# VHH binders against NADH dehydrogenase (ubiquinone) complex I, assembly factor 6 (Ndufaf6), part 3

Target 1, 289 residues: NADH dehydrogenase (ubiquinone) complex I, assembly factor 6 (Ndufaf6), of Mus musculus (Mouse) (a2ail4)
Amino acid sequence: SVAAASGPGIPGSHLYCLELLRKRDYESYLCSLLFPAECQRSASALRAFNVELAQVKDSVSEKTIGLMRMQFWKKAVEDMYCDNPPHQPVAIELWKAVKKHNLTKRWLMRIIDEREKNLDDKAYRSMQELENYAENTQGSLLYLTLEVLGVKDLHADHAASHIGKAQGIVTCLRATPYHSSRRQVFLPMDVCVQHGVSQEDFLRRNQDKNVRDVVYDIASQAHLHLKHARSFHRSVPAEAFPAFLQTVSLEDYLKKIQRVDFDIFHPSLQQKNMLLPLSLYIQSWRKRY

## First folded at step 4 (VHH)

Design P29 (from X22 with A35H S61A; framework vhh_7xy4_2)
Fold by ESMFold2-Fast, scan of step 4:
Structure P29 (fold): chain B 289 residues (1-289), chain A 120 residues (1-120)
Amino acid sequence: as target 1 above (289 residues)
Amino acid sequence: QLQLVESGGGLVQPGGSLRLSCAASGFTFSEYWMHWVRQPHGKGLEYIATISSDSGSTYYADSVKGRFTISRDNAKNTLYLQMNSLKPEDTAMYYCARLDYGSEYFPDYKGQGTQVTVSS
């Protein structure tokens, strides 16, 4: 209805989303700028929503505070579909995206529910559990991004699923030095056990062959998902490709970790790719993922 | 060190009143928005009320509107919740919570809680 388009507004809500991304998810900020002009604001809203949820775990030490913040977002999403969004800048921008693109509520709820489960701060028991987390968070985010782009295609959804899993695995690997400095390890326990590696080995920054073998197996799984997504790229509509620009950074990390012989603690893995804006622009121009 | 200490809970008869207090320390209390939240036994956290840093804005959950009043004394670094016309369903552990700096929505810290029990 016309009344739905005129809901409550917050001056500067779009700028708030862009500033949040620029500071806390710079890659997504750059990627959003390469979307079709009519989709950029909605793409920024989705990624800002993801930042709000992803940062809950790191910003709160008590699970109950995290649960309260997740409950806020569940209610915010329910209320958005009733045209009554809360007076919060990311929620207002997300509500506008929901109305403009008829975004699927199930995907938004799946992201919140999965982030809520992850507040327990337990390590992944298996590679499958990590992949399920990645599917429900990154995968759902990519499905919503495809909806923003107007893409309704089985091959695009299949590619998004594999890319989401690859991204989630790489994010877990990339975060390992940071988490180990805080005495936490989230790498899949089944892979660690297979190689005789304990979480203590990561806390001590062990660079022995068996630790490198764990990293190799996990990185190889991400590589296989990326290869699978690429194996049918010719069947994916070109309109979907902006959703997959993050494969540039994903592949860059996989190449770098291979060059350091899977030493997850090597300082070069934490260095910024100064050519990232150019690489994203070139990939966008070449219609690749 | 950041600290929020709630007090004033207890056993009260239906229709009675209680005043909860929350003593804040370790941060500039006057710069933060504050919440009161509660947790009934075996249930999740329920939002009750919000107050702005300057007391200029207050918000309430529909379940407590007209019965509860949130207030603060920035000179004493203290948050208050005046609870009137108490009902058995108000029985819960009550927590004060600090909102993230510049936030009207998201808590980043909560206290140890004070138990309120409403029964005959």
Scores: ipSAE 0.000, ipTM 0.367, lowest interface PAE 13.1, mean pLDDT 86

Design Q01 (from X22 with F106W; framework vhh_7xy4_2)
Fold by ESMFold2-Fast, scan of step 4:
Structure Q01 (fold): chain B 289 residues (1-289), chain A 120 residues (1-120)
Amino acid sequence: as target 1 above (289 residues)
Amino acid sequence: QLQLVESGGGLVQPGGSLRLSCAASGFTFSEYWMAWVRQPHGKGLEYIATISSDSGSTYYSDSVKGRFTISRDNAKNTLYLQMNSLKPEDTAMYYCARLDYGSEYWPDYKGQGTQVTVSS
C-alpha cells in the first residue's frame, strides 16, 4: 500500500476540474451535471483530462513542449495505477475516478498516445484516418465514461464507437474556420481530392459547390455514424444514456450546417446554442440518444 | 527574443556534486514558475524540481528529494539546480523549463539542455 499517495489530494481539485470545463468545454460541464450523483465527479475528471490533452497542440509554440506535457500525462497515468498520482488537480481527480470505478488503463493510454502522435500539424490522409483518430480519442473517452456509469454491454460499446467517430468528425468540421485562419487545414485529403478541392480553397474561404460537396460528404459520414448508433438504441441499457448526451450538440451542428448549405465558414455556425441546457435536460428525461 | 540557456553539466563520479545554471532572457523572469526536467538517453522526460516565482514554494521528484536543491535569483534572471550525492541513475540531459503564466504544472518553453553523466 501507498498510504501517503492515497491521502485527500489537492484542496479544490474538483472545483479546478469544474472551472476548466466551464471555461473550455461548457457542453461537457452541463452534461456532467446530468449524470447520477455518484458519477458526476468522475465524469468531470475524465472530461477535464480530455481538455488538458486536447489543448496542448494549440497552446504550445514548440512540438517538444507538447511532448513534455504528453510525457507528464503518461507518467501520471502509470503512477496512478500504483496509487502515486502527481500533485496536479486533474491528475488527482482522475486517480480518484480510476480507483472508484476500476477504469481501464489501456483507454487512458490510448487517448494520450493518439494526441501525442497528432502533435504534428498535418491533414488527415483519409476519412479512415480521421475516424481512427476519433475512435482512439473520443471513443476511448466514451468507453471510460461507460465504466464510470457501471455499464458493461456490447451494444453500449458499439454505440459509443459510432458516437465517438461522429463527434470526432464534427469536431474537425467545427475547428476548420479556426485552423484555416492560421493557414492549416485538417479535413480528409481523400475527400478533397474526390471533389477537386485543394487546401488553398479553404484558406481563401471558397464557397464554390465542390467545396460545399467536400463538407457535405464529411458531415454525411458523421450523420451515418449517429444514425447507426441510434438504429439499435432499444438494445442499449438506459444506464448508458448519460454517456451519450453530447449527441444533442452533434445533431444541432449537423442541422445548422445543412441549413447553411454546407458553408463551413458561415457565421451562424460559431454562435452558441442558448437553449443547450434545456435541450440536454429534455434528452436526459426522455431516456434516449 | 525568449531564451533559456543551461550550463554546468559534465562528467562526475558517483557521490559527486554539480551545480546547473539557466540564464533566462526575453521575458519577465520574476513572474514565472520555473522547473528542471531531465531525459535519460532513450527514455521519457522526468520532472525533477519546480520553484514558484517568489521562491516561496518548491516541489521535488521523490528520486531527488534531499539530494537536489532548486533556487533562483530574480535580479540576475537565473535558475539553479544544486545536485549532491549523484548516482548513475541521474545520468540524463537536463533542461531548464518555463511554466505557463500563472501555472504550477505546464511548461511552455525549454532550453537546449546540458548533459550530466555520472560514471566511474
Scores: ipSAE 0.000, ipTM 0.433, lowest interface PAE 10.3, mean pLDDT 87

Design Q02 (from X22 with F106Y; framework vhh_7xy4_2)
Fold by ESMFold2-Fast, scan of step 4:
Structure Q02 (fold): chain B 289 residues (1-289), chain A 120 residues (1-120)
Amino acid sequence: as target 1 above (289 residues)
Amino acid sequence: QLQLVESGGGLVQPGGSLRLSCAASGFTFSEYWMAWVRQPHGKGLEYIATISSDSGSTYYSDSVKGRFTISRDNAKNTLYLQMNSLKPEDTAMYYCARLDYGSEYYPDYKGQGTQVTVSS
C-alpha cells in the first residue's frame, strides 16, 4: 500500500499533499498557508485531489489509462463515504476533510465526471462548453473550499461560480502554448470560426490580428466573470475570502496578456511571478478578492 | 521498451474456464502492483482484480469474487488471471495494467488486451 511505503523519514499523508502542491500547484500551496489554521489541512487535501485529476490528461499518453485513473477516484470517493478510503495519501487526506466538514459528495463526483469527459483531445465546441467545464471542475472545487471554511451563503456561491469560470478560461489560455507545441488546441471553436482562425494558426504560433482577436474575446470573457464576482464582494462574508485568493494570479495573467496585445505566444506569459507570495499576503491582509 | 502482452483469451461456453497471462518486459516487474481491468463492448471500465508486488495482498470486484483468482510469477515476469464459472456477463476485452508505486488501483500503463467471449 502507499501507507506501507511511507516510513518515519518520509512525509506522512498531509506532508505528501503539501509536497505535491509545492511541486505541481505552487500557487495553491501558497494560498493554503493563508487559510485559518484549522482549515489548512483540508484545503490542501482538496487542492491535492484537484492536482491528481488535472494531471491525468497531461501525464498519460493513452485515454484508456486515464479512464482507469478516473475509475480509481470514483471508487475512492464512494468508499470514503463508507469510511473505507484506499491507502493513497491524497485519498486519506481527502477522506479526513470529508469527515471533518461533511463535504458534499456530489461536488467531488462532478469534478471526476467532468475530467473524465474531457480526456479526449477535442477542442471545446463553444465558450459555453468551456464555461461548463470550468463550472463543473473549478467551480465545484471552490464550493467544496467554501464548505471547508464553514461558509453557506448565496453571494459566496455566486462569486465562486464566476471565479471558477474565470479560472478555467485563464487556465485554457495559459496552457495554449504548451498544448500547441504538442499539436493540440483546446480553445473554443466558435470564437475561432467567428474570426476566421483555424487550429493550424495556433499550431504555427501565428501572431496575426485575427488570432489576437480570438484571444481577446476569450480573455475578455474571463475578465467579465472576475469583474462580476468583484461587483458584489461587499455582500460576500469575509470568511469566504481565503477561497478566492487565486484571483490574484487570474488578474496578473489578464493584465499581462493585455500588455502584450493578446499575443498568447509571448514569452513573458510563461514567466513565474516572483512577487506572488507578497501579493497573496497583501490581498489576504486587505480582505478582498 | 516497456511492454505488457496479454494472451489466453478466446471463446468459451458458460460455466467454462480460461487462464489469462500477461508477459511484462522493460521494467522491474517485481516492484509493481498489477491489475486486471476489463471493458465490455460499449460499456465502462471495471477493475476486476489487483495484486501487490509480493502477492501478499489481492483484491477483487464483487462481480468476480469467488470465481476469479489473480496470481503472479515474479521470476517469469508474468501476471495471471484464472477465470472459473464464466458467465455471458464476463464477455469483455481484458487488460493487464501496471499500477503506480504503492497504489492499489492507480494505473500508469496497460497492454493491448485480450478478448474473452462467453456464449453458447
Scores: ipSAE 0.000, ipTM 0.417, lowest interface PAE 10.3, mean pLDDT 85

Design Q03 (from X22 with F106Y P107F; framework vhh_7xy4_2)
Fold by ESMFold2-Fast, scan of step 4:
Structure Q03 (fold): chain B 289 residues (1-289), chain A 120 residues (1-120)
Amino acid sequence: as target 1 above (289 residues)
Amino acid sequence: QLQLVESGGGLVQPGGSLRLSCAASGFTFSEYWMAWVRQPHGKGLEYIATISSDSGSTYYSDSVKGRFTISRDNAKNTLYLQMNSLKPEDTAMYYCARLDYGSEYYFDYKGQGTQVTVSS
C-alpha cells in the first residue's frame, strides 16, 4: 500500500514527546509530570519542540542542512495556524497545544528565528548577547508555558524573563567543560577580556584566579536574575509557579559552583542530583520559585 | 551503509520537464522525512520540497509551487521530484536529503547530486 494514514493525528505522538524528553531533557520530563493534569500534554509538547530545535546544531552534518530544518519548522508553525500541521509527532502535539491554548505564534517564531541565527559555532560577544539569546529562546518558551497554564499577568511575564536569562546563562556555564573538550568556548568574550582570559585558558582547563573570576562574574549575573525574579514572587499568581520549577536546578547549580570556588571544571558539577524528583515535588507542593 | 543516489538530471529547454529519482539504501526509508534541495553554481543550498514519511504532508518553496511535485514509493525506497515548466533559474545541482530530527540515533545524509541545466 502506498496510501498512509491521513489526518492531523498520529497514534503515539504524545509518547514520542515524553521519550524524547526522558532522553534529551530529563529535567523537563520531570517538571511536566508536576503540571496540572489538563496542561501536562501541552507542556511536554512545548519542551519537545525546544529539544527538536536545540538538537539541530548537534545533529546536522553542515549549517546549510540546519538552515533547511529551521525552514521546515517555520513552515510547520505557519501551517499549524491553518490547521494543516506536518505529519511529524512533535509538530502534531505542538499543533494540538496551539489550538487548545491559543498559543501566540510570535513566540514560536521567535524561538525558531533565534536558534537559526545561532547555528554558527561562535562565542557570544558580550554578556548582553548571551542574555538576549536566552530571552528570545528560554524566555519565549516560558511565555508559551504561561499561556498553557492560562496565566495572563505582567508580573508572571517579568519573572519568566529573568528566569529565562538565568537558565540561558547557567546552561552556557554547565556546557563549558563539554564544549572545551571539543575545542570550543562560548562564554561571553567581554567578560573574558576584562579578566585577561583567552579561549586557550579554558581549552587547557586552567584553574587560575582570573579564570575563576570570569566564571564568578557570569554565575553572579545568573544569580542576580534569579534573585530579581524572586523579589516580587508575592505578586505572581500561584497558577504560574509550575512554569518556574526549573529554578530548583538553577539554584542547585549556582550553589555547587560557589562551593567549588567557581572552578568550572570541578568533577562535582557533573554529578547527577539523585534527589531532583523529590526537590521538584516539594517546590511544586509549596507553590514557590 | 547509508546511501542516497540521485538520477534523472540533464539538459532541458525552458518550459520542459524532468523527473528526478533518489534511490535510498542502508536505512528504513519509510520511517524518515525526505527532502529535495538544490544548489546553483557558486550559491548556497535552497530547500525545494519536503515530504513526510507516509506522504501525508508535502511542503514546497515559493519558487517552485505549482510547478514541482515531490512523491515517494516506500516499497521501492525511492524519492521522486517531478519538475514541470522549467526555467533557467532552476539550473542547479539537485540533492536528495534524509531529514534527521535531532536524535543521536539518526543522521543527516545527502547524496552526490544530479545536475539540472535549463538552457536553450
Scores: ipSAE 0.006, ipTM 0.235, lowest interface PAE 11.4, mean pLDDT 84

Design Q04 (from X22 with P107L; framework vhh_7xy4_2)
Fold by ESMFold2-Fast, scan of step 4:
Formats: C-alpha cells, sequence, structure tokens
Structure Q04 (fold): chain B 289 residues (1-289), chain A 120 residues (1-120)
C-alpha cells in the first residue's frame, strides 16, 4: 500500500493495480491478460485509473469529498507529465504508462473532467447526454488503450468511439437495479418521457410494457453502435483488437436482456458468465470484435 | 451506523493550542487509515494530517508541519489532533475523516465537524 511506498517508484504498485481490477473490474483484469506481454502492465494501469475514478460517486458520503478526489487526480496527471507523480500506486503505474507510450494527456483529463461533472445525482437529460458521457469516459479510455497498443488509425479510433458509447450505455443499464435500490435513476429522461415512464416506475421495479420499451430503446442504441463498429472491422488493424475484447461481455448482456424481453430487473441478468475466460480467449485468437 | 463525532474546537488566541478529538463508532476503527481535514468559510476542503491504522505512518500538509500532531487510540476508537502555535489562517471547520479501505489515500466518510476560530 502507500504506507510501503518510497520515491516515485512504489514496490508492488503493479500488483496493487491487478488486485484492484480483480476486486472491482474482473472483466478488465481478464482482458488485460490477453494483451501483448509488453502492453499488459500499461493496460492494467489504465483500467485501474478508470476504477479509481468510476468508484468515487458510489463510495463517498458527499459531493465535496468526491470533488476533492477528482482534484487529486487532476493534479496527479499534471504532475506526472512533469515526472513528479504522487506516491499512490495507481498514479505511479499510470505515470510509467504515460512515459512508455507517450499517452495523450488530453484524454486522461477528459475522463477526469467528465467524471467530476457526473458527481451530481441527476439523471441524464437525454440519450445524447449519456452518449457524450460515454464518449468522454469509455471512448477516451479506449483511445488511450489504442495508444498503449501502438495503434494510430482513423478506423480504429472510429470503432473505439462506437464501442465506448455502447459500453457506456450498457453500463448504465446494468447498474439500474443497483441504483434503483438506492432510490436513484440515471436512465435518459427524454426516453422515459417518450414512453410515459417516470423515475418512480424504476424505483418500484415496474415490469410493465412501457418500462420495458424504455429499456428496449436504450439497449437498441447500444446495439446500433456495436453493429456500426463491426460494419468496418475489416478496415481496422488487427493490432487494435485487444482494446475491444470487452465487446464479448457487451454482446452477452445485450443478448440476455433481449431474451428476458427487456425486463431490466430480471435475476438472470446478474448471473455470471462462467465461460467468459474461454469466450475472451477464443475472441482474441480469432482476431475480431 | 457509521459515525464520527468531533469535539475540542473553540475560540483561541494566536499562538495558542487546542486538542481535537474524534469518537468513531459503527465500524472497526483499528482497520482504517484516518485523517483530519479542514474547510475555511467559503473555501474548499483540504487534507491536514493522515495516520495509518497502526500509527506507523503519518503525513502532514506543509502548512501545519511542526505545529500539529495527529495520533490515535485504537482501544478507545478515538482520533486526535494536537494543534500548537495556532495562526489566524488556521480558522476553519475541522473534520475527522475515514480513508477508503483498500485506497488509503482517499476519504470515504467525514464527521459533522468542530469549529476552530483563531483571533484576538
Amino acid sequence: as target 1 above (289 residues)
Amino acid sequence: QLQLVESGGGLVQPGGSLRLSCAASGFTFSEYWMAWVRQPHGKGLEYIATISSDSGSTYYSDSVKGRFTISRDNAKNTLYLQMNSLKPEDTAMYYCARLDYGSEYFLDYKGQGTQVTVSS
């Protein structure tokens, strides 16, 4: 932990990142193991950074503490580009990745800024707002992941943008039962209004047709982004494909929610895919997304 | 029932001393890193001092090094901040804070606060 840290290099900082991923983002942990050996450590650092930022909203008792943690990460990023990273294991590993791959500072800052804006407990006003959030967080993360892989390609960036939006939308859907249990609903308000659905319907775990229609529209948007990313896969360099391994879990969720007729509260949606490691390995071997 | 209750604040003359206490309940105090943070009126929250679960490590902001001492008594579930050579710029609401388990750098909870005012 930080208590054992000395200088800008912390012994065990890589292991800290791996443990964080195993605990809070197991799928990203598995995906990182399928990266080229020379990229695995940097890929893990990026995903650990994402976990640190993503957990702030749900882990703090008030917005002031969340803002303080975001201010820490903004300063950490500024300082690591001056070779002065803070004594924090994820920051140290991220700093090493920045140095090794010349990671674009703008993408790191975009993730932090977007997460800071999202600290307010308000639903997205529109699908556009949700997609902008997804692009600025998941999209930026994928652009950085492509930089780790040494990929500089227009088609790869285009695919990353669409996959990032699909992942962000699915993450919002997947988290809905958890947030509803805490009397919060983040699903796009414009879609809810279009179908005559209120936030209260989700708080009550309503399974009526109009609630399922809201879920259907949102899930369909994620599906269209994934389909669009796949429509030009032949133009994307194969070296980029490790960045997109999480499409396996993304597609799995979209297929499962279709099978339960878009009942977002169906218990089967919380079932772990025990074949996920094998599915990820096969996807990696076949060189597709 | 997580609870952190600060006490010991008050009005003090420049150059004076105060000792703040924080009574913790509702969690296993001895397993958590703890911190003191402060917020001057109309300003943001800032770290002042941090202490590891076993008291083996302490960290201080540059503005208070040599003047403040953080300590804890795990048997009493209590955190302390000894404040010496107080200055007007130390005037703030002081909060006892718990650091996130497994991310000992970041707060996950803070108490109600105790006001410290340093003036003549």
Scores: ipSAE 0.000, ipTM 0.320, lowest interface PAE 14.9, mean pLDDT 86

Design Q05 (from X22 with P107M; framework vhh_7xy4_2)
Fold by ESMFold2-Fast, scan of step 4:
Structure Q05 (fold): chain B 289 residues (1-289), chain A 120 residues (1-120)
Amino acid sequence: as target 1 above (289 residues)
Amino acid sequence: QLQLVESGGGLVQPGGSLRLSCAASGFTFSEYWMAWVRQPHGKGLEYIATISSDSGSTYYSDSVKGRFTISRDNAKNTLYLQMNSLKPEDTAMYYCARLDYGSEYFMDYKGQGTQVTVSS
């Protein structure tokens, strides 16, 4: 067995998950603090699991190493449903969440499978392919988060699907400057072709109108998903709303990119939102998304 | 510049022994868990041995337990694999690997490898 990784003075698997979130997914760390106390640990475990999978592509030197890490997580999920989790802190915390909330194994496996498929350096062929990736990763994560909250509701699942797609699209946009600096572009090819834009335009940090139009179309799709999810919010149980707290930063990014006229390389898009903790608290207090 | 340079591979007869070495540079070696990983021709990667940053913990795959020993010298920035009672099935490219979380599955970098061939 592998011993749990921890720093001096930080014992235990739960603190490992919190430190991972604080460093790699600060927004999810803040959101977890606004969950019902009995759900916080499980919510943190789900987000730590997502960080472990999401960071693989950018953390490893080659695809073969990434495939090995995905194989570890597939086996870990199989084994934890047999009450035999590996001695890895995120896996142990995820196993506890699985047992406490009867989490659906299919959603966990869907996240792993989708992340594994996307270890290649290939751009998305279409907006639909990006949306499918978002649904299978972010959407699955939100479905599991609803299970942690004890919510079994079709309207909540429908909202989660749209919010997951919006979140995945925005994540793709946010990552574009980082990936372009490494000579990679993952923006949907069909949208680029429609506007006569090549991947080389993003590699050169081109800010011409046609490049901005590509960004506009992609951002508009995320905005439409968010609006759709909000159009039936009165039909969604209030108990589901903690799962959707991340719509605050999602909306913030969409407003910022509009203010810079869809210049995806504008430095302001990479700046920390100093008011995020307050905005999340206010959203939580208002019980909306 | 991050580098892992393996040495010590070669042709050996069944039942023989080899000692592999890995020279690490470009990072603080003493802070990282390390592993030896192998890849037989036409097959996937297999973790065979893992060692914690302070040598306090070691883990081995079932296929090599009792035959292989992993060790490290943090003062020399060097990782070792002592291979005894070698079998034809041990024929593979052997890689020195740096680990993210001190896990036999969580590698973030590996060297270019050293070929070990066990045949008569």
Scores: ipSAE 0.013, ipTM 0.435, lowest interface PAE 8.4, mean pLDDT 86

Design Q06 (from X22 with F106Y P107I; framework vhh_7xy4_2)
Fold by ESMFold2-Fast, scan of step 4:
Structure Q06 (fold): chain B 289 residues (1-289), chain A 120 residues (1-120)
Amino acid sequence: as target 1 above (289 residues)
Amino acid sequence: QLQLVESGGGLVQPGGSLRLSCAASGFTFSEYWMAWVRQPHGKGLEYIATISSDSGSTYYSDSVKGRFTISRDNAKNTLYLQMNSLKPEDTAMYYCARLDYGSEYYIDYKGQGTQVTVSS
């Protein structure tokens, strides 16, 4: 009479996640290839989930549509913990990762809630607010990645927190030329005020010393977080290191922006690192971050 | 402006074969993953087969694996489904579907469908 629904499944959902990463987050695609074979699919699912959420703000013209997309993901996460994920390839792959690794629902919800909170086009009030955003998004993603790797360790979590903050700060800096071209500036207001810099200075692509000093302070904060995470790397289990492969690209950006004297609009900052695959392989082989 | 037009459906006896075609227009066909999905009367959509943009990868539901073959001709903007060893349970409306990376539902466009009926 009444037939129960068949289990959810979409042929090709894993390849969909990989192609999404190749197109929208190539670095995460490369990093996923260096995970232990049994973890690669789940790691790709987490990164694809992050891409889906990160794209909402830039892909929708109306905040209401963005809110509806966040509501979709909240319901998707709730439903997948009841073994009823929606017929969407990233959701299907994420659901499989949740079941395989007993992923913590709170971390997934924290990412969605933080992205929803920041759908408006306002700059962060302070460096602390940017770091909180980074912790709740990138940090949560790294905690979930450690769960995929089977790592339950205080020092690994501590390193993940610092690396997540550094990554979030660098992502904000890296995106500044793109956002400025669209009349948006998200850099921390307190740092801008300290140097007498307004949002209009970034919209006009001002390269004066005070603008460079803003970029210097923000980049220095990311560098300090990375340095702090590295200061206790000997206490972090080697099994955790695949979660931190993105420190290669993070350090590369910080070195490049220093070489151009913190000119955030310098064209060289948009150039691909052709040696990135080799650098990631070497970091993976050396078991470091 | 976006169009997917399915053809090739019809009545066929169990064990028979059909080839479905889908003519795509209004977008750059070669950049999108495509799928065939079906909907039996009174039931939900079932994904039958998916194909990557370059034909490098194909995936099938367990219910049709070994019997159906998905293919595409990017020069002609056409998607195909070769159906062999048809069974009564294959009776459904068959839709050509475009898969969009930005879509929350994975399918952002599907055609009007073509009916396949497997019966004596």
Scores: ipSAE 0.000, ipTM 0.230, lowest interface PAE 15.8, mean pLDDT 85

Design Q07 (from X22 with Y105W; framework vhh_7xy4_2)
Fold by ESMFold2-Fast, scan of step 4:
Structure Q07 (fold): chain B 289 residues (1-289), chain A 120 residues (1-120)
Amino acid sequence: as target 1 above (289 residues)
Amino acid sequence: QLQLVESGGGLVQPGGSLRLSCAASGFTFSEYWMAWVRQPHGKGLEYIATISSDSGSTYYSDSVKGRFTISRDNAKNTLYLQMNSLKPEDTAMYYCARLDYGSEWFPDYKGQGTQVTVSS
């Protein structure tokens, strides 16, 4: 019995993933419940993996400790493709998803490599650099999610790329008040320079027109990506749509920031959308993104 | 105050041997998994060896398996790495690392390191 308990699975590894999402990525938790029943566990494993990697930068006091944690995940991915996953709940659930859906290893490695590069506490040099980060992290995560759903389609991949970039940009904007309170600014430097805005302007919570213009340009780029992804929705197979439920929250943020005239520090931007579960359900029922 | 202090590094010729030591203080050493991690100049980190709190389990990187042995003395709060048949590729800064409570692979603390150089 004891020997059986030491098998490749960890008891409660699925529950661990669900609790991690409920506490640290509630939106992804809700989205996973709207996936086909046979895909929910694997979708939760992918999102839990993303949470583990995203937390590294904020969880460690030294970059070297962060690099050690990234090295753990690189080895975990290498080993799970040899059917030898480490005894860690998220790694075990990810390993099960890899086996069930033949997940592409390079997408998992691309997420880890990009997160590792971004452990340096430096602002993005340009919008292009932010978009590349978004493509390699959020984009890769969406490609893996499409694989979980059994979707192999050029238009679905194209939509995923644009949605991933929109998500990365919006995440950067949404996190700006939090990072500014800790004397950090990650907004693209080239856009800031174009409008004569310095990092100090964000640290002081400056609401002048030029600061709002920086936010406007960045938010407009996210809106353009979302609009582009939607322009060919008729060509995307309906089986792909659960992967894109996050567009509900993306659109909500973009509408809210526009209503406050691109004041990134407005208190309303940090309020939870109490209707999010209903909005996600309606989006899922209508089969669109 | 938490502290890990590595020692025993130095210059050795290929085929030689070294024994690294790590003195731990400021925490209950016997309750934590421990690891040795190395970093060659200008390159990434590599986990070399890991040991459970009771010495019942040890794990090695394929690059050092059969040549290196990890051990610990909980009474002395000391971690060891015996390195045999050293190769130029083993040249790196070697760090002693404490793994997160209840996790085999999540480091939460490391020492300042000790340099190992393998050349003639």
Scores: ipSAE 0.000, ipTM 0.407, lowest interface PAE 11.5, mean pLDDT 85

Design Q08 (from X22 with S103R; framework vhh_7xy4_2)
Fold by ESMFold2-Fast, scan of step 4:
Structure Q08 (fold): chain B 289 residues (1-289), chain A 120 residues (1-120)
Amino acid sequence: as target 1 above (289 residues)
Amino acid sequence: QLQLVESGGGLVQPGGSLRLSCAASGFTFSEYWMAWVRQPHGKGLEYIATISSDSGSTYYSDSVKGRFTISRDNAKNTLYLQMNSLKPEDTAMYYCARLDYGREYFPDYKGQGTQVTVSS
């Protein structure tokens, strides 16, 4: 009975999403440009939504403020499936993507719920807990990206799950120097305990062998997930490959951390990959991940 | 450093009125969007009113439209909420919140809160 109803629009909402990505997730900005033209706007909307949620943990002074921001997004998603999105640029663009591609609400809600749980300043208890976080956030985002690409395939979903876990683990590793400078450590506690390493060792920027062994185990788990996803790439439809372009940066980080013998605090790990646009273009043209 | 202090809450009869105030310090108040957000006992947070830095734009939740008025005095670094025709459903802890510049529902900081109880 509301088939004729049109949702609200904001002039420049698409440009807002692109600028947000350029400033806060440049890799996703570049990847979006390599999507099929008809999918680029929706892909940008999904990644802008991810940026909005990811910013909450690093930009809030207290948990209650973070909970307020997550409650906004939870209500925004509920309302956009009723064709009543809030007057906010990212929400408007996400709502358009939802309508165009019939995006699964469960995946959007899973991302919000998982981010909300992770607002506590608590380290992951185990590698399994980190992987579950990665599956529910990065994995859900990749499933939605596959829906934007029109891909409904078991092997594509299986690859997305493994790639999502690898991305989440690598993101945790990449962020460790930043979080340590703010007296926070999120690396899995069970792996630290196995090597006799405390969170204090990371706060002190300890480079002893046991600290490097912790980083090695965590990085090796990410490498195993990436390797597993690649082991059946021949069974994944080529239409899915744009969703997995971020494996270029994932592999680059894993190679760099290995070159510095798993010294997570090494300055070279913070250097920009100036060849990233070319590497992404070549991977896109070859149709692989 | 940054501080928001709410006042003006209390017990009021249904149909009554209250005026809440929020005194801001430690930042350039005139540059930020501000909001009032409430939390009933045992329930979730609800954004009830927001106001732009220059008072040029105001937004209200459907539950309070026509009954509540948000305003600000940038010279005094103070945010206000005029509450009219109060209902028992308005009973909640009311918080003053600073918003990310230009974003209605993204709070950066909130005060301690002031309790409003509407009861006969």
Scores: ipSAE 0.000, ipTM 0.311, lowest interface PAE 13.5, mean pLDDT 85

